# Designs tried in a protein design chat: VHH binders against q84jc2. Part 84

Target 1, 232 residues: q84jc2
Amino acid sequence: MSKMRNLVEEKFLEFYESWVIQLELYLHQLLIAHNNNTMSETELRHLISKLTTHHKAYYTAKWAAIREDVLAFFGSVWLNPLENACSWLTGWKPSMVFRMVDRLRKSRVVLVEAQVKKLEELRVKTKFDEQKIEREMERYQVAMADRKMVELARLGCHVGGESVMVVEAAVRGLSMGLEKMVKAADCVRLKTLKGILDILTPPQCVEFLAAAATFQVQLRRWGNRRHYVTHS
Below, E stands for the ipSAE of ESMFold2; O stands for the ipSAE of OpenDDE; V2 stands for 0.75 times the mean of E and O plus 0.25 times the DockQ between their complexes.

## First folded at step 5 (VHH)

Design t32 (framework vhh_ozoralizumab_d1; at its last look DockQ between E and O 0.01; V2 from the best seeds 0.00; counts 0 for: pae O 9.6 > 2, grease 30.7 > 24.2, SAP .839 > .668, placed apart)
Fold by OpenDDE, look of step 5:
Structure t32 (fold): chain B 232 residues (1-232), chain A 125 residues (1-125)
Amino acid sequence: as target 1 above (232 residues)
Amino acid sequence: EVQLVESGGGLVQPGGSLRLSCAASGFTFDDYAMYWVRQAPGKGLEWVSAISYSGSYIKYPDSVKGRFTISRDNAKNTLYLQMNSLRPEDTAVYYCARGPYLKWSYFTSGYFDYRGQGTLVTVSS
């Protein structure tokens, strides 16, 4: 039986599919810009701005959705299992992007000493923020288990009346905490992304964004292929 | 060599209809999801329709939903876009683009590797 998706899942699924399609368009533009190297700085900045705006739009939609049902994002039905497996608190792990930058440095991107220093500082800060969020997340998870799991365990398959209210209250409590953590994580993502883009030159930004978008797109592709093979 | 050639653009009045075609060659057309994208003056590229390799799955943005219809004839290696109830804001260069493989309801993501030269659609009274 196909798992029935709730309204939030359905809406966000539609949004995300559209969003990814648009991302692919931007990726194409990024790759053209990178490979031809004929675009002016102004044009590159404009392209970068479009991408950043696109990402902001994602988080705007996400944050609207998590207000309704944050739990939907912990079982993101719009992502394949591979994408989900690579997710950290409902999204990409901020520190991962530094690995992408490192890869670029080993290929075509030449960073000046000042950039390297700034990137290192940002990396340290990002890692610190990630760890802080992880600790807080753990605290919420453990606390919830201690306070609410006993009550939930008392509930069998046939739940009604007051028991339903207890479950709802427990879920609401957990959801509030999770929403806070997800937002915090998203803030770190956005700050990290902004930080990197502020350090890199426009051409470097384009290359970075292209790499990031490519990775995201490929991850989805790989995961979808696997899913198709296993379930077709 | 991969080629995408759009046709069917032109001038139309608001409320009018237009049908675009895209002739594909140089690749296995029926393996790829296909897209229509457009670029209005001073604006970036936006997608207006997507169709899976088999045509079983189709997506539209809200901006064109209910007005545009994408279709494909794999035997003819041709992509179509029926545009109805056209509005001035639909004025743009419309491009046929090759997307990634799409095998089920969830649209796959991939590199948008090829795009045609485009055809101009102008909606004006």
Scores: ipSAE 0.007, ipTM 0.289, lowest interface PAE 9.6, mean pLDDT 86
Fold by ESMFold2, look of step 5:
Structure t32 (fold): chain B 232 residues (1-232), chain A 125 residues (1-125)
Amino acid sequence: as target 1 above (232 residues)
Amino acid sequence: EVQLVESGGGLVQPGGSLRLSCAASGFTFDDYAMYWVRQAPGKGLEWVSAISYSGSYIKYPDSVKGRFTISRDNAKNTLYLQMNSLRPEDTAVYYCARGPYLKWSYFTSGYFDYRGQGTLVTVSS
């Protein structure tokens, strides 16, 4: 593969590096809060709010960037190959987050029957939305197969001028379709995160957010270590 | 190396049938949509069938709908095109083409990267 890093990719790489550093700082605070049983509910809710605001800031920056280049988020230069291989439509797979909830249940955190029922309802809803997006993605593969798009792909090798403008319009249409699907997936991610945090108590939210941040940080560290192990 | 090898072309009379095969190698076949396209003498390239990576979605242009059937065998990395009720207008070189990869991790570049040499189908009395 050869790909020049464009201005969108360069800007988002700098943003993402800073964003991950801040996530690591919040992880430290989450771990302290988890081990410090004297923190008030107000203090815990404040920390949880900082984490949700931090995640929303990521999507704010992402949605601005995908308006310029949605393809940058498919195989991103700011992620290592392991992180990219784990991506589902430019981000974490919504159903995967329930593995973290399941691990909390097995680590002897107390979940009452009402919470368990609500979490299972959310899991089913999330899986349904995820499958709907997967069907749309598969349909998109076929929808791109039409005579107009085949002719435009061939013309891109053949001519300039007015043919370039027609090719640009067709590419823009494809990019808008991908942008719509990426935003739909991000909305499922945000709704799922919000739903989980609404069901859990503040101490449980801290444990969940710590587990999620730990996984993200470890995935990055593990993927970067593989790059260095074989480097001469 | 990505390779697509078409076979099964030949001479057939109008109203006849023919089955094309495409053997794929060098990539994960079941992660990609697959396409059949054709080029008749003196004409441009025409799309004639598409199938999604799982086979769940299939599309045909009106010119072949009801007569052609695309299928895939992901265990054997093979794409098929069953052509029935053939007409002289179906005479063309038929190419197997790899579509985009949108499944999970990456969007690959290349819309219709035509890697095969094609197989000639001639429909004549």
Scores: ipSAE 0.285, ipTM 0.711, lowest interface PAE 3.2, mean pLDDT 81
ESMFold2 (binder alone), look of step 5: mean pLDDT 82; pTM 0.837

Design t33 (framework vhh_ozoralizumab_d1; at its last look DockQ between E and O 0.18; V2 from the best seeds 0.00; counts 0 for: pae E 13.8 > 2, grease 29.6 > 24.2, SAP .728 > .668, placed apart)
Fold by OpenDDE, look of step 5:
Structure t33 (fold): chain B 232 residues (1-232), chain A 125 residues (1-125)
Amino acid sequence: as target 1 above (232 residues)
Amino acid sequence: EVQLVESGGGLVQPGGSLRLSCAASGFTFDDYAMYWVRQAPGKGLEWVSAISYSGSYIKYPDSVKGRFTISRDNAKNTLYLQMNSLRPEDTAVYYCARGPYLKWSYWTSGYFQHRGQGTLVTVSS
């Protein structure tokens, strides 16, 4: 029996499906641009801008949704298990994109020394920010276990009016902390992405974005196929 | 070589129905989202239907929603478009188009690599 989805999950699921479809369209454009050296810099910049705008739209929607139910994003029903397994605080891990850049460097992308230096600096900063967020997250989790979970445990399986209120209060407290952490993580993602795009040339940006989008979409595809094989 | 061959077009009266088919070859069909796009005289390309590689996701523009049904048979490497309640404004050359090597995607004009020769659909009284 499938778990009943709440309203936030349903709404965001619908949004995300549409968003991914649009992402795939952009990916198609990116791939064409990458394979066609006839596109002007202006055209490339325009395409890059469309992608960045699209990503911003995702976070706008996400942040609206997490205000209602941040917990929905920790069990994201719109993602398959593989996608969820690869998620860090409800999204992609910022430091991962540097590995993608490294892969591109080893294949087709030629970076000048100045770019390499800037990327390394950004990598260090990104890792620092990730660690800071992880520490803070751990603090919230531990605090919740020590303070709120004891009270919840006392409630057992008995649900009364007062008990329900206590549970709700506990969940609210946790949710507030989680929302803060998720937003922080998203900020690091956005900053990291912006940083990379600022360092790379327009052609390089297109290649990077294509690689990133490909990874995201393929991960989803692979995960869905596995699910289909397992549950069909 | 990627090949897409559309068929099923013709002349129909308003309110009539047509079923288009597209035979695909030269690539792994079930790896790609597929589209139906159309081009009316004097107008640009517009997408009229999209289906993911597995058929799990389907999208329509508002202009054809409720009237058109896209489907695919991956075993036969064939894409279909059932068109009901046809209108004069549906008159166009209809093309089967291959999407990116992805699960699902929308279509906008000018951003596809492969499409067929098209089949003409004329809706007229």
Scores: ipSAE 0.008, ipTM 0.326, lowest interface PAE 9.1, mean pLDDT 85
Fold by ESMFold2, look of step 5:
Structure t33 (fold): chain B 232 residues (1-232), chain A 125 residues (1-125)
Amino acid sequence: as target 1 above (232 residues)
Amino acid sequence: EVQLVESGGGLVQPGGSLRLSCAASGFTFDDYAMYWVRQAPGKGLEWVSAISYSGSYIKYPDSVKGRFTISRDNAKNTLYLQMNSLRPEDTAVYYCARGPYLKWSYWTSGYFQHRGQGTLVTVSS
């Protein structure tokens, strides 16, 4: 219900807006490369490198921002409500990227047996890492509740003002833990993306990156439109 | 339903200036990033400017940086391109474009499908 944004949220939203615009420009280049066979392998590798660098820049900026205020990333202010409904620990679920690979296999790309084997190994590793993060987050939530109980017991029968202060202290004391969990999730995302790009050939990487960019751009536009309507 | 109408092109001498306008209708203008692209005779489309939906982020290729200025007026649903220090190689048909509306079933559609008819800019003696 809040129409207010803190400074960290506003700064990152400005960055994200610019990042998506540049992603749209790279998407144009990916679509040309996808539909045109005149680009050399060297040119394709340079385009792939630009996209990889662009994705790394997103996480570089995000990690700088979560160092200032990780709680900014658990609301919907910088990610619109539609993106948050699809998001997992402040972003997309790492294993979802394999749905894009599966679609490409069905419609366009032909993968050799060695690539298929390596992709399945990566899928299993990614799912394992996801489950590890989910278990750690569950334990962290339990620890957060337990810390509240200890602080309330120490304070005795104090009125609501002290309860709010204890909750705020518990959140501040756990912010570093949340920062580590967000970074761990982002590292799984980056390792999975790198792993896929290492397995695919340059033309296949272009098709994969185009699908990923399309999804990101589409989510922003749909969510931004609905957010604007519901807040007008 | 989406309509983009460019205007303001013409013949200009090298070193001259022109201001292009693009009137937009049939969509919510301030929800979209907007672009100027151009097509020189016998060439493909070339991007020359991009502006975010709010106007807070603007980008140019090196070939026009410092000479061209994109702007938008969301109250008037209008996109502008101020072109200064024009050169003969800037001769092209200039189009305004809305970024693609991308559905998964159409993600391979050509970029800049939603553009106007264009306005011709000729830079010559």
Scores: ipSAE 0.000, ipTM 0.319, lowest interface PAE 13.8, mean pLDDT 73
ESMFold2 (binder alone), look of step 5: mean pLDDT 89; pTM 0.908

Design t34 (framework vhh_ozoralizumab_d1; at its last look DockQ between E and O 0.01; V2 from the best seeds 0.00; counts 0 for: pae O 8.2 > 2, grease 31 > 24.2, SAP .85 > .668, placed apart)
Fold by OpenDDE, look of step 5:
Structure t34 (fold): chain B 232 residues (1-232), chain A 125 residues (1-125)
Amino acid sequence: as target 1 above (232 residues)
Amino acid sequence: EVQLVESGGGLVQPGGSLRLSCAASGFTFDDYAMYWVRQAPGKGLEWVSAISYSGSYIKYPDSVKGRFTISRDNAKNTLYLQMNSLRPEDTAVYYCARGPYLKWSYFTSGLFQHRGQGTLVTVSS
């Protein structure tokens, strides 16, 4: 079902579609790098840098968009239902990447003890940050469902004037809170990603990033096939 | 120097068809996703089609979906846009564009770093 989209949704949809297409190219490069052990460290670092820059670009665009309409990201019309179902506060859950690392450890990636310790420390920190954000998010959500809002909800669509103003004010308040929370979550994502990349060697980074990108692309593919969703 | 040269535009009646081409040079064509964008008079730049480096991924906005088909020939360094069932609202200057993400480590304004001079498509009875 095509929903009427606002300008923010339309613009970000266009951006995201382009962004994903570029990600697919990077994924290809990552896979080549992963399968070809002949690349120099400099080349690997360059590739890693490009990927990180690509992700930073996403958040730059996202943050610009959420300033206009953060609620657009809680509907995320540019994502299919499967992608949305896997979303935590409008993006990937930071702690999820450690599962990816664990998977890599069980396959090809050999981590030294020092790396393992650092990863565990980062995992704990990330989890703590997630929980903090979740608690704060809950506060905003509960506040929205206060007695006044419940009463207003009973008035129906015929209510205008003061009641509409109150609802709008409440929604604005919520939106401000949500924007804060989304930004906080994104910061945790970025910090977590940076932390992992700082712990891993360049070859390991490439493997990790390839796995992450693969997951993202496949999730999108699976979701699109399942729901026959075409993004426009 | 990156060069993109569009061709194939012209005047066409509603319901008609056109095929646009874009000749790319000055960069490794098959390393980049390519796009068609358009700008109608008095309007902003609109994305109308995208294709990944290998052609494996293709996207369209709803406005052109089912009517336009993007393709590429990497051996010829050429991008194509087949436009069918053209409408007056499709009237615009059409540009071939390259994304900025592969080559540059810095985020630039806009979706595209490079685009051609454009080719005018006019749909009118």
Scores: ipSAE 0.013, ipTM 0.256, lowest interface PAE 8.2, mean pLDDT 85
Fold by ESMFold2, look of step 5:
Structure t34 (fold): chain B 232 residues (1-232), chain A 125 residues (1-125)
Amino acid sequence: as target 1 above (232 residues)
Amino acid sequence: EVQLVESGGGLVQPGGSLRLSCAASGFTFDDYAMYWVRQAPGKGLEWVSAISYSGSYIKYPDSVKGRFTISRDNAKNTLYLQMNSLRPEDTAVYYCARGPYLKWSYFTSGLFQHRGQGTLVTVSS
């Protein structure tokens, strides 16, 4: 909905739009590197490092923002409805990136036995970590049930000293729990990304990063068009 | 669209038991935590029990712990509350409510936006 953005949402909206524009510029460089057989391994590793740094910058900004308002990242104003609906705990689902690796293997990327073994080990570890987070989120659905939360639902139209203290305590508890879970999910995302890039060769990393950036850009583009068609 | 219909209330003596049911429709029941809340005459809502979407996690306040048991049947889109060892202070209208939390993709902060009409439980001699 187009309503009452706070300072955290305004700041992150402008950051994210700039961040996506830069991602598109890096995608152009990845596509050039994909077709250019004169790039050295050093040049490829530099480009890969730019993408890694770009992704880390996103999480640095995100973690600063969630300290102030973690709820802004659930149904975010800087994402279209399709992007928000595809989110798993405020971001991409770690285990799903292995579908991208699998598609590359079927088309043009040849992986040696050692790489396949390491990727399978990483897939299993990633899935295990995902399941732990999913269990914690399910537990949280009941952990947030509390006399204070029910009072907040009923005292919302009244003002008072004791009501203010109850509201502050409940909001702080909810925000800290959600922040912890979001950071845990982001750590799994970063560990998975690093693990894949450590296993793949530099040319394979370029192909992977290009596919990932293409998917993200296409999801944003199609979500904007579908929103216009279906809700205009 | 969203409908929650409670049943099973009535008059019962102290120490007695009742089983409440809540039939849900108009949403994907399996994706939501469900709550029981109650409202005594002239009082605000009081949380009574919570159950996660799969039923794997359950929580009660101390006032009902050991006496009340929440459960759900996701195949039938139905929520239950078994109430044992009932006391006069349990007298209230009992509501089932959809939890405020949309699984994974969204978080809604609207507590108890959707609840049924309620079922009256009266505990007296």
Scores: ipSAE 0.359, ipTM 0.742, lowest interface PAE 2.8, mean pLDDT 81
ESMFold2 (binder alone), look of step 5: mean pLDDT 81; pTM 0.824

Design t35 (framework vhh_ozoralizumab_d1; at its last look DockQ between E and O 0.01; V2 from the best seeds 0.00; counts 0 for: pae O 8.2 > 2, grease 29.1 > 24.2, SAP .816 > .668, placed apart)
Fold by OpenDDE, look of step 5:
Structure t35 (fold): chain B 232 residues (1-232), chain A 125 residues (1-125)
Amino acid sequence: as target 1 above (232 residues)
Amino acid sequence: EVQLVESGGGLVQPGGSLRLSCAASGFTFDDYAMYWVRQAPGKGLEWVSAISYSGSYIKYPDSVKGRFTISRDNAKNTLYLQMNSLRPEDTAVYYCARGPYFKWSYFTSGYFQHRGQGTLVTVSS
C-alpha cells in the first residue's frame, strides 16, 4: 500500500502530472522543429519562449508549495524512485546540463569557439555555485542534527500538547533552512538554463531543450516501468 | 521510417458500430502514447482518444466518452478504436497519431509529426 500523502503532496502531484504532460507536448513540438529546417528564427524563438515559460511556471508552483511544506520535496512522492535518485536538492543538478551539451556537440551540434569558451565559463561558475550550496546544506544538516533532531527524537517518545508545540517549532526551524537552500538551488538551475540558452543559437536551443525534455520524460518512463504499481 | 496505417472505416447508420485499427511500424511502438484524431469536413483536427505507452492511462473527450474505446496491442504494434453508438457528427476522417506522451496525456488539438493517411468514417441514415 502506498504511503499516505499530505495535502501539499497531493496538490503538487496533480500539478506535476499536468505539467509533465504539457512538457511532453512541448517536446513533441521541439522535435518537429528540430526536424523541420524551414521554421523561421521567430518561430523557433517563440517555441523556446514557451518552454522557458513552462519551466518558470514549475518553479512558481514549487516555491508556493515549499512555503507550505518544503519537506514534501525531499520525499517527492510525485517522482518515482529513479527520478528521486537523480535529484539534487529537489531538482536536477545544474552541472548535468553541460554534459548534455557535450553529448550534443559530439553528435550533431557544431559550436563556434566563442560559444565553447562561454559555455566553459558558465560551467565553472555553475560548479562553484553548486559547491557553495552543498557546503551550506551540509552546515544546516549538521546543525539541525545537533540541535533539533535530538529534541525531536526525545519528544517523539512522549505525548502531550506542549511537546507537540515544541516539535512543530523545531520542524519549522528545519524547514526554513531547507527552503532557503532549495530556493538557492533553483536559482542556480534557472541561471544555468538561461545562460546556456543565451549562448546557443535558436536551432541549437531547440535541440538542447529537446534533449533535456527527452531525458526528463524518459527518466520518468524508465522509473515508472520499474515501480509502476507503487507510483501509478 | 515511421508508418501508421489506419483501416476499418466505412459507412454506418446512426447507432452503429465500427472498429478501427492502426498498424504501426518504423519505431518502438510501446515507447509512445498513441492517439486517435479526427477531422470532419470543414473543421479542424480534434483528438478523440489517447492511450499511454503501456495502456494504463486512457483519456477521452466528453464528445466520445462512453461510446469510444481505445486499446492497443503492443506485441502486434497495433492501435484500436472501438466506436459504438455512432452519430452523424462522428463523420470524419480518423487518423492514428503517435504522440510524445509516455505515461498519460492531455490533448485537445494540434499537429502531429506522425499520423497515418486516415480512414473515412461516415455516419448517415
Scores: ipSAE 0.016, ipTM 0.312, lowest interface PAE 8.2, mean pLDDT 86
Fold by ESMFold2, look of step 5:
Structure t35 (fold): chain B 232 residues (1-232), chain A 125 residues (1-125)
Amino acid sequence: as target 1 above (232 residues)
Amino acid sequence: EVQLVESGGGLVQPGGSLRLSCAASGFTFDDYAMYWVRQAPGKGLEWVSAISYSGSYIKYPDSVKGRFTISRDNAKNTLYLQMNSLRPEDTAVYYCARGPYFKWSYFTSGYFQHRGQGTLVTVSS
């Protein structure tokens, strides 16, 4: 447990609650579009654009908040424990979305040969980019080893003027490295999402986005139900 | 409970070699970076080596680079330090320490909070 939430956490919690509510509203529109086949291709592309813009808005807000406090995004107060446990570098793992595409293909979505080839190429590139980031994270484990870090660990029970200054320098170095890695992961997420939406047809995009939004909304609902029960 | 037990220390002549071992238990060894640190008489702790959870990345300070080699055996939950070309300045108690936990959903740094009782290395003629 910590003291009061800092302003970054309070601000982003309010943003995230509003953002998820809007995502739920878009999910309703996606389900209508999917189930009724009543929308023109132009209308489907407009809905897809709304979802894309909504996701970009999330990252815009996140990147602003990360600049102030990147550590808030590891075990976030605005996420329930189930949501946090499913995170890879503060978000969904980019390659995991291909499991969703595969499940849709198995049950519903029919893909032509050209789409299958392009999706496989994207899957390989996404996995390559993920592995680069994972290597950088592993390298970071040893890069943090340093005489100053050993001294800070030894001094962990004492705090003073010199200790505070050295701790602040260490925090700046850690924060900068983590921010860079989180932004790199977010860029892979955005490139993967855009790549999938470019390969799929508009009806297929609607089905994919509906599945993705359903998963995110259900993960939040199920995790929050568990929290509510323990507090009631 | 986390336990780290160092062994392999002793008396060696300058220029000699020694291999330290650290047996780990009470935690998932493969999830953590591991470190060696040392404390010479009357001195503070000095970092000696670091190795990532898989063993793929390794770092040494200039004072030991080229002479010391860290390794790990994740199947045996054991950390090693091969020390070659030993100098009197290497005389110290050597500690095995658990480094940062680095799983993708949570990132926590446990800088040297868990270390063993140490093993004494004395380098003299």
Scores: ipSAE 0.196, ipTM 0.658, lowest interface PAE 4.0, mean pLDDT 79
ESMFold2 (binder alone), look of step 5: mean pLDDT 81; pTM 0.829

Design t36 (framework vhh_ozoralizumab_d1; at its last look DockQ between E and O 0.01; V2 from the best seeds 0.00; counts 0 for: pae O 10.9 > 2, grease 28.5 > 24.2, SAP .759 > .668, placed apart)
Fold by OpenDDE, look of step 5:
Formats: sequence, structure tokens, C-alpha cells
Structure t36 (fold): chain B 232 residues (1-232), chain A 125 residues (1-125)
Amino acid sequence: as target 1 above (232 residues)
Amino acid sequence: EVQLVESGGGLVQPGGSLRLSCAASGFTFDDYAMYWVRQAPGKGLEWVSAISWSGSYIKYPDSVKGRFTISRDNAKNTLYLQMNSLRPEDTAVYYCARGPYLKWSYFTSGYFQHRGQGTLVTVSS
């Protein structure tokens, strides 16, 4: 049975499709900038700014949507199963980007000692923040199985009246917690991204952003090849 | 070699109409989603339309929705963009671009590996 999409899912799906299309355009620009190396520093900074603005737009839309239905983002119908499998709290795991930076270091990017040190500090901080969020997330998930919910579970699927109200209240409580956690996670993502971009030079930023965008696009491609079934 | 050749651009008055064409060659056209993108003077690239390989899915940004219509003829390896109710803000070089995904029903876009040389559209009184 095709999962019926709710309104939030439909709206965000449409948004995300458009957003990804624009991301592809930026990726193309990033790759051109990286490969030709003919752009001035000012031009590179401008391109970086466009990308960062684009990402901010995503989170603005996301945060508006999660206020309506945060649960939609834990099923993310706009993502394929592979993308979903690689998601951490409804998005990319912040600490993952350091692996991308490491890859760049092993290729053409030369980081000075000061940059390496700063990146390591940022990595440690990012991991700490991730763990904190994970612990809090676990708390909300475990709390869902409270005494009342366990008792209601014994009644089966056909509960009505007061039982339904209790379940709804529990789900609302969980949703509020989840919204908080998702926002927290997104903040860590944004801080991490900003931190990396502040450490890297403009050419390095372009290379990093190109790599990140490429990974995102390829992940989507790979997942789509495996799952050609339409979600509509 | 992948080739995309845009045509149909020109000067038009506000409120006028124009139809762009893109001739594709060097690849299996009906395996790919296709896009129209544009670049105005001093601005970055922006997408203005997307169409899946079969034409079953079509997307527009709000800026052109209701005014532009994308279509494709897979038998002719040609992409089209009908532009109506043109505005000065639509002035740009328009490019056709090939999407990265093969026969996927979703409009998920990746890196545009290929685009044409573009055709200039000028909307002015």
C-alpha cells in the first residue's frame, strides 16, 4: 500500500526537489571554479556565500515544516532508502564532514599546521555535541514507553475514548522533544559547517563544498538506482 | 560527444511570448531528465524548469510558474520551453542542461554534467 503522504510531506517534497535542483546548479559552479582556478578570491567568496545562503534556506524551510509535523522528517518520503539510512536525526551527521576534509588533505589540499589544529578542535567539539544530543534523544525515545503507554499497548489496536487521548498526548510529548532535538542537531550542523569554512581558505572552501555537494548528489543517485519505484 | 544546442532566443516586449528549443545529441535523450536554467547579467544560474525523462514529472519555480511550459519530444531529441507573459526580469541567457539521473521519476537533481552554449532572451520595451 502506497503510504499516503500528508500535507507537510507533500509540501516539503516539492520544496526539496526544487532545492536540490538549485544545489546542482551551485555544484556545477563549484566544480567549474575548482577545475579552472581562474576565479578571483572575491568571486570565490561570493560563490561560497551563495551556497551557505542556500543551505540556510533549507533549514529555514525545514524548521517551519517541523513545527507542523516533525514526524514527517523521521520518515522523510522525499529521500530514498539509502539517503534515509545515512541520515542522523533527519540530516547529515556533523562529524562526517571531517572525513571529507581528511580526504581532501590526502588529495590536493594542503593545510597548514594551524588549520589542522583548529580542525581537530572543531572535530572534538562536534563529536561532543553529537553525543549530547544522542543521549537526550534516547531519553525521549525511552520515555515514550511509560507506564500508561505500556498498559494501553496491552489493549490492542482498537482502543477508543480516553485511551486515544492518552496516546495522542504521549505522541505530542514525543514530538515536542523530537522537534527540540532536530533543531539542536541542525544547529550543530550549521556550526560545524561554519567552523570548517572559517578555517579553510576560499579555494579550499570551494573544494570542500564541491565534495560535500557531490557526495550528497551521488548518494541520491545511488539510492535511486536501487529503488526506481515512485513514492507518489 | 554530448551536445546541447539552444535556439529561439531574441528580443521581445514585455507581455510577449517566446519558444526556446534545445537539440540534444551524443547521448540517449530519453534516459535523462532535462532542465532549463538561466543566468541574468550579474546574477548566478537559476533553474526555471525541469522535466523527467518521460515527461511525467514537471517542476517550476514560483518565479515562472504559470508562465513557462517545459516539454520534450523524445523522438526528436528536443527539449522545449514555451515562455509566455515575459517580464524584464526574465532577461537572461537560457541554457538547456542534462540531469544526472537515468529514467528516474523523481525530480531529484544532481550535477549538470552538460549544458549548451545558451540563447539570449531580452525582454524590453
Scores: ipSAE 0.000, ipTM 0.276, lowest interface PAE 10.9, mean pLDDT 85
Fold by ESMFold2, look of step 5:
Structure t36 (fold): chain B 232 residues (1-232), chain A 125 residues (1-125)
Amino acid sequence: as target 1 above (232 residues)
Amino acid sequence: EVQLVESGGGLVQPGGSLRLSCAASGFTFDDYAMYWVRQAPGKGLEWVSAISWSGSYIKYPDSVKGRFTISRDNAKNTLYLQMNSLRPEDTAVYYCARGPYLKWSYFTSGYFQHRGQGTLVTVSS
């Protein structure tokens, strides 16, 4: 099979480039806020709100791109739609965020006992939500394969009303299930992030968001070398 | 190297039973869905069962529902197909096939790319 770049992928990559540039600008503001130590709580909360809004915008664009992928699937080889969905599915596992929190605790951020307890409760809840998503992934694994069998049985068939309708239904069903699963996973990611920011004080939130932005910017630069994409 | 080896086929009278086994190696068995497919003489491949990586989700086409039971033993890296109330139209070569891997960090497709050499089941009097 040869690689073919579709219009939806191109549009999302253009969005992502702009999104990362803006994230770098916010990172500069986060670093100033950290070093300054004289910013008011209101100013810190405003900056935190900007970062939260920026992250929500990423998911809004991602979900729109995923929805357009369903419409681009008509006439595509079976593997292309699954490869596109895979790039959306393999985002950050929500519980990995706690590794970043733990690293900050060891070196930079001092947490009181009440915060530590709430973070542990959130970690347990996040892992529970992850397990629910993994069960959905498992269910779709069987449903997805069933749809692929129907499409394979139709391979090489000339266009006819019933044959086209069956193939269309199989592709749409698979794509809708993958979209739903990606959105569910992203909702757990957003809920976990919000939960962490609700537990941390505004200065601690700035520290956390700066670390996250730094990592994301570094990941983008490594990906631009077209060498590999790493997971944390 | 991915290896799938089917066994348990043979000659059986109508109404009889057989249990097929598939020994898997060369990959992490309990990360993948597994499938049974069959091919009757002069016909294309027909899907006969699918099972998710944990065994929690199972699917059959109407042609075998109620007569065939798929199962897996992840500790033994083995897939099974219990076939009851066999009919002459069940005569086919049965293949064990690896399904997709779908978890947080990676996805693969092309599940029919990796399948065994098959085991022949003949149902006749």
Scores: ipSAE 0.213, ipTM 0.670, lowest interface PAE 4.0, mean pLDDT 74
ESMFold2 (binder alone), look of step 5: mean pLDDT 87; pTM 0.886

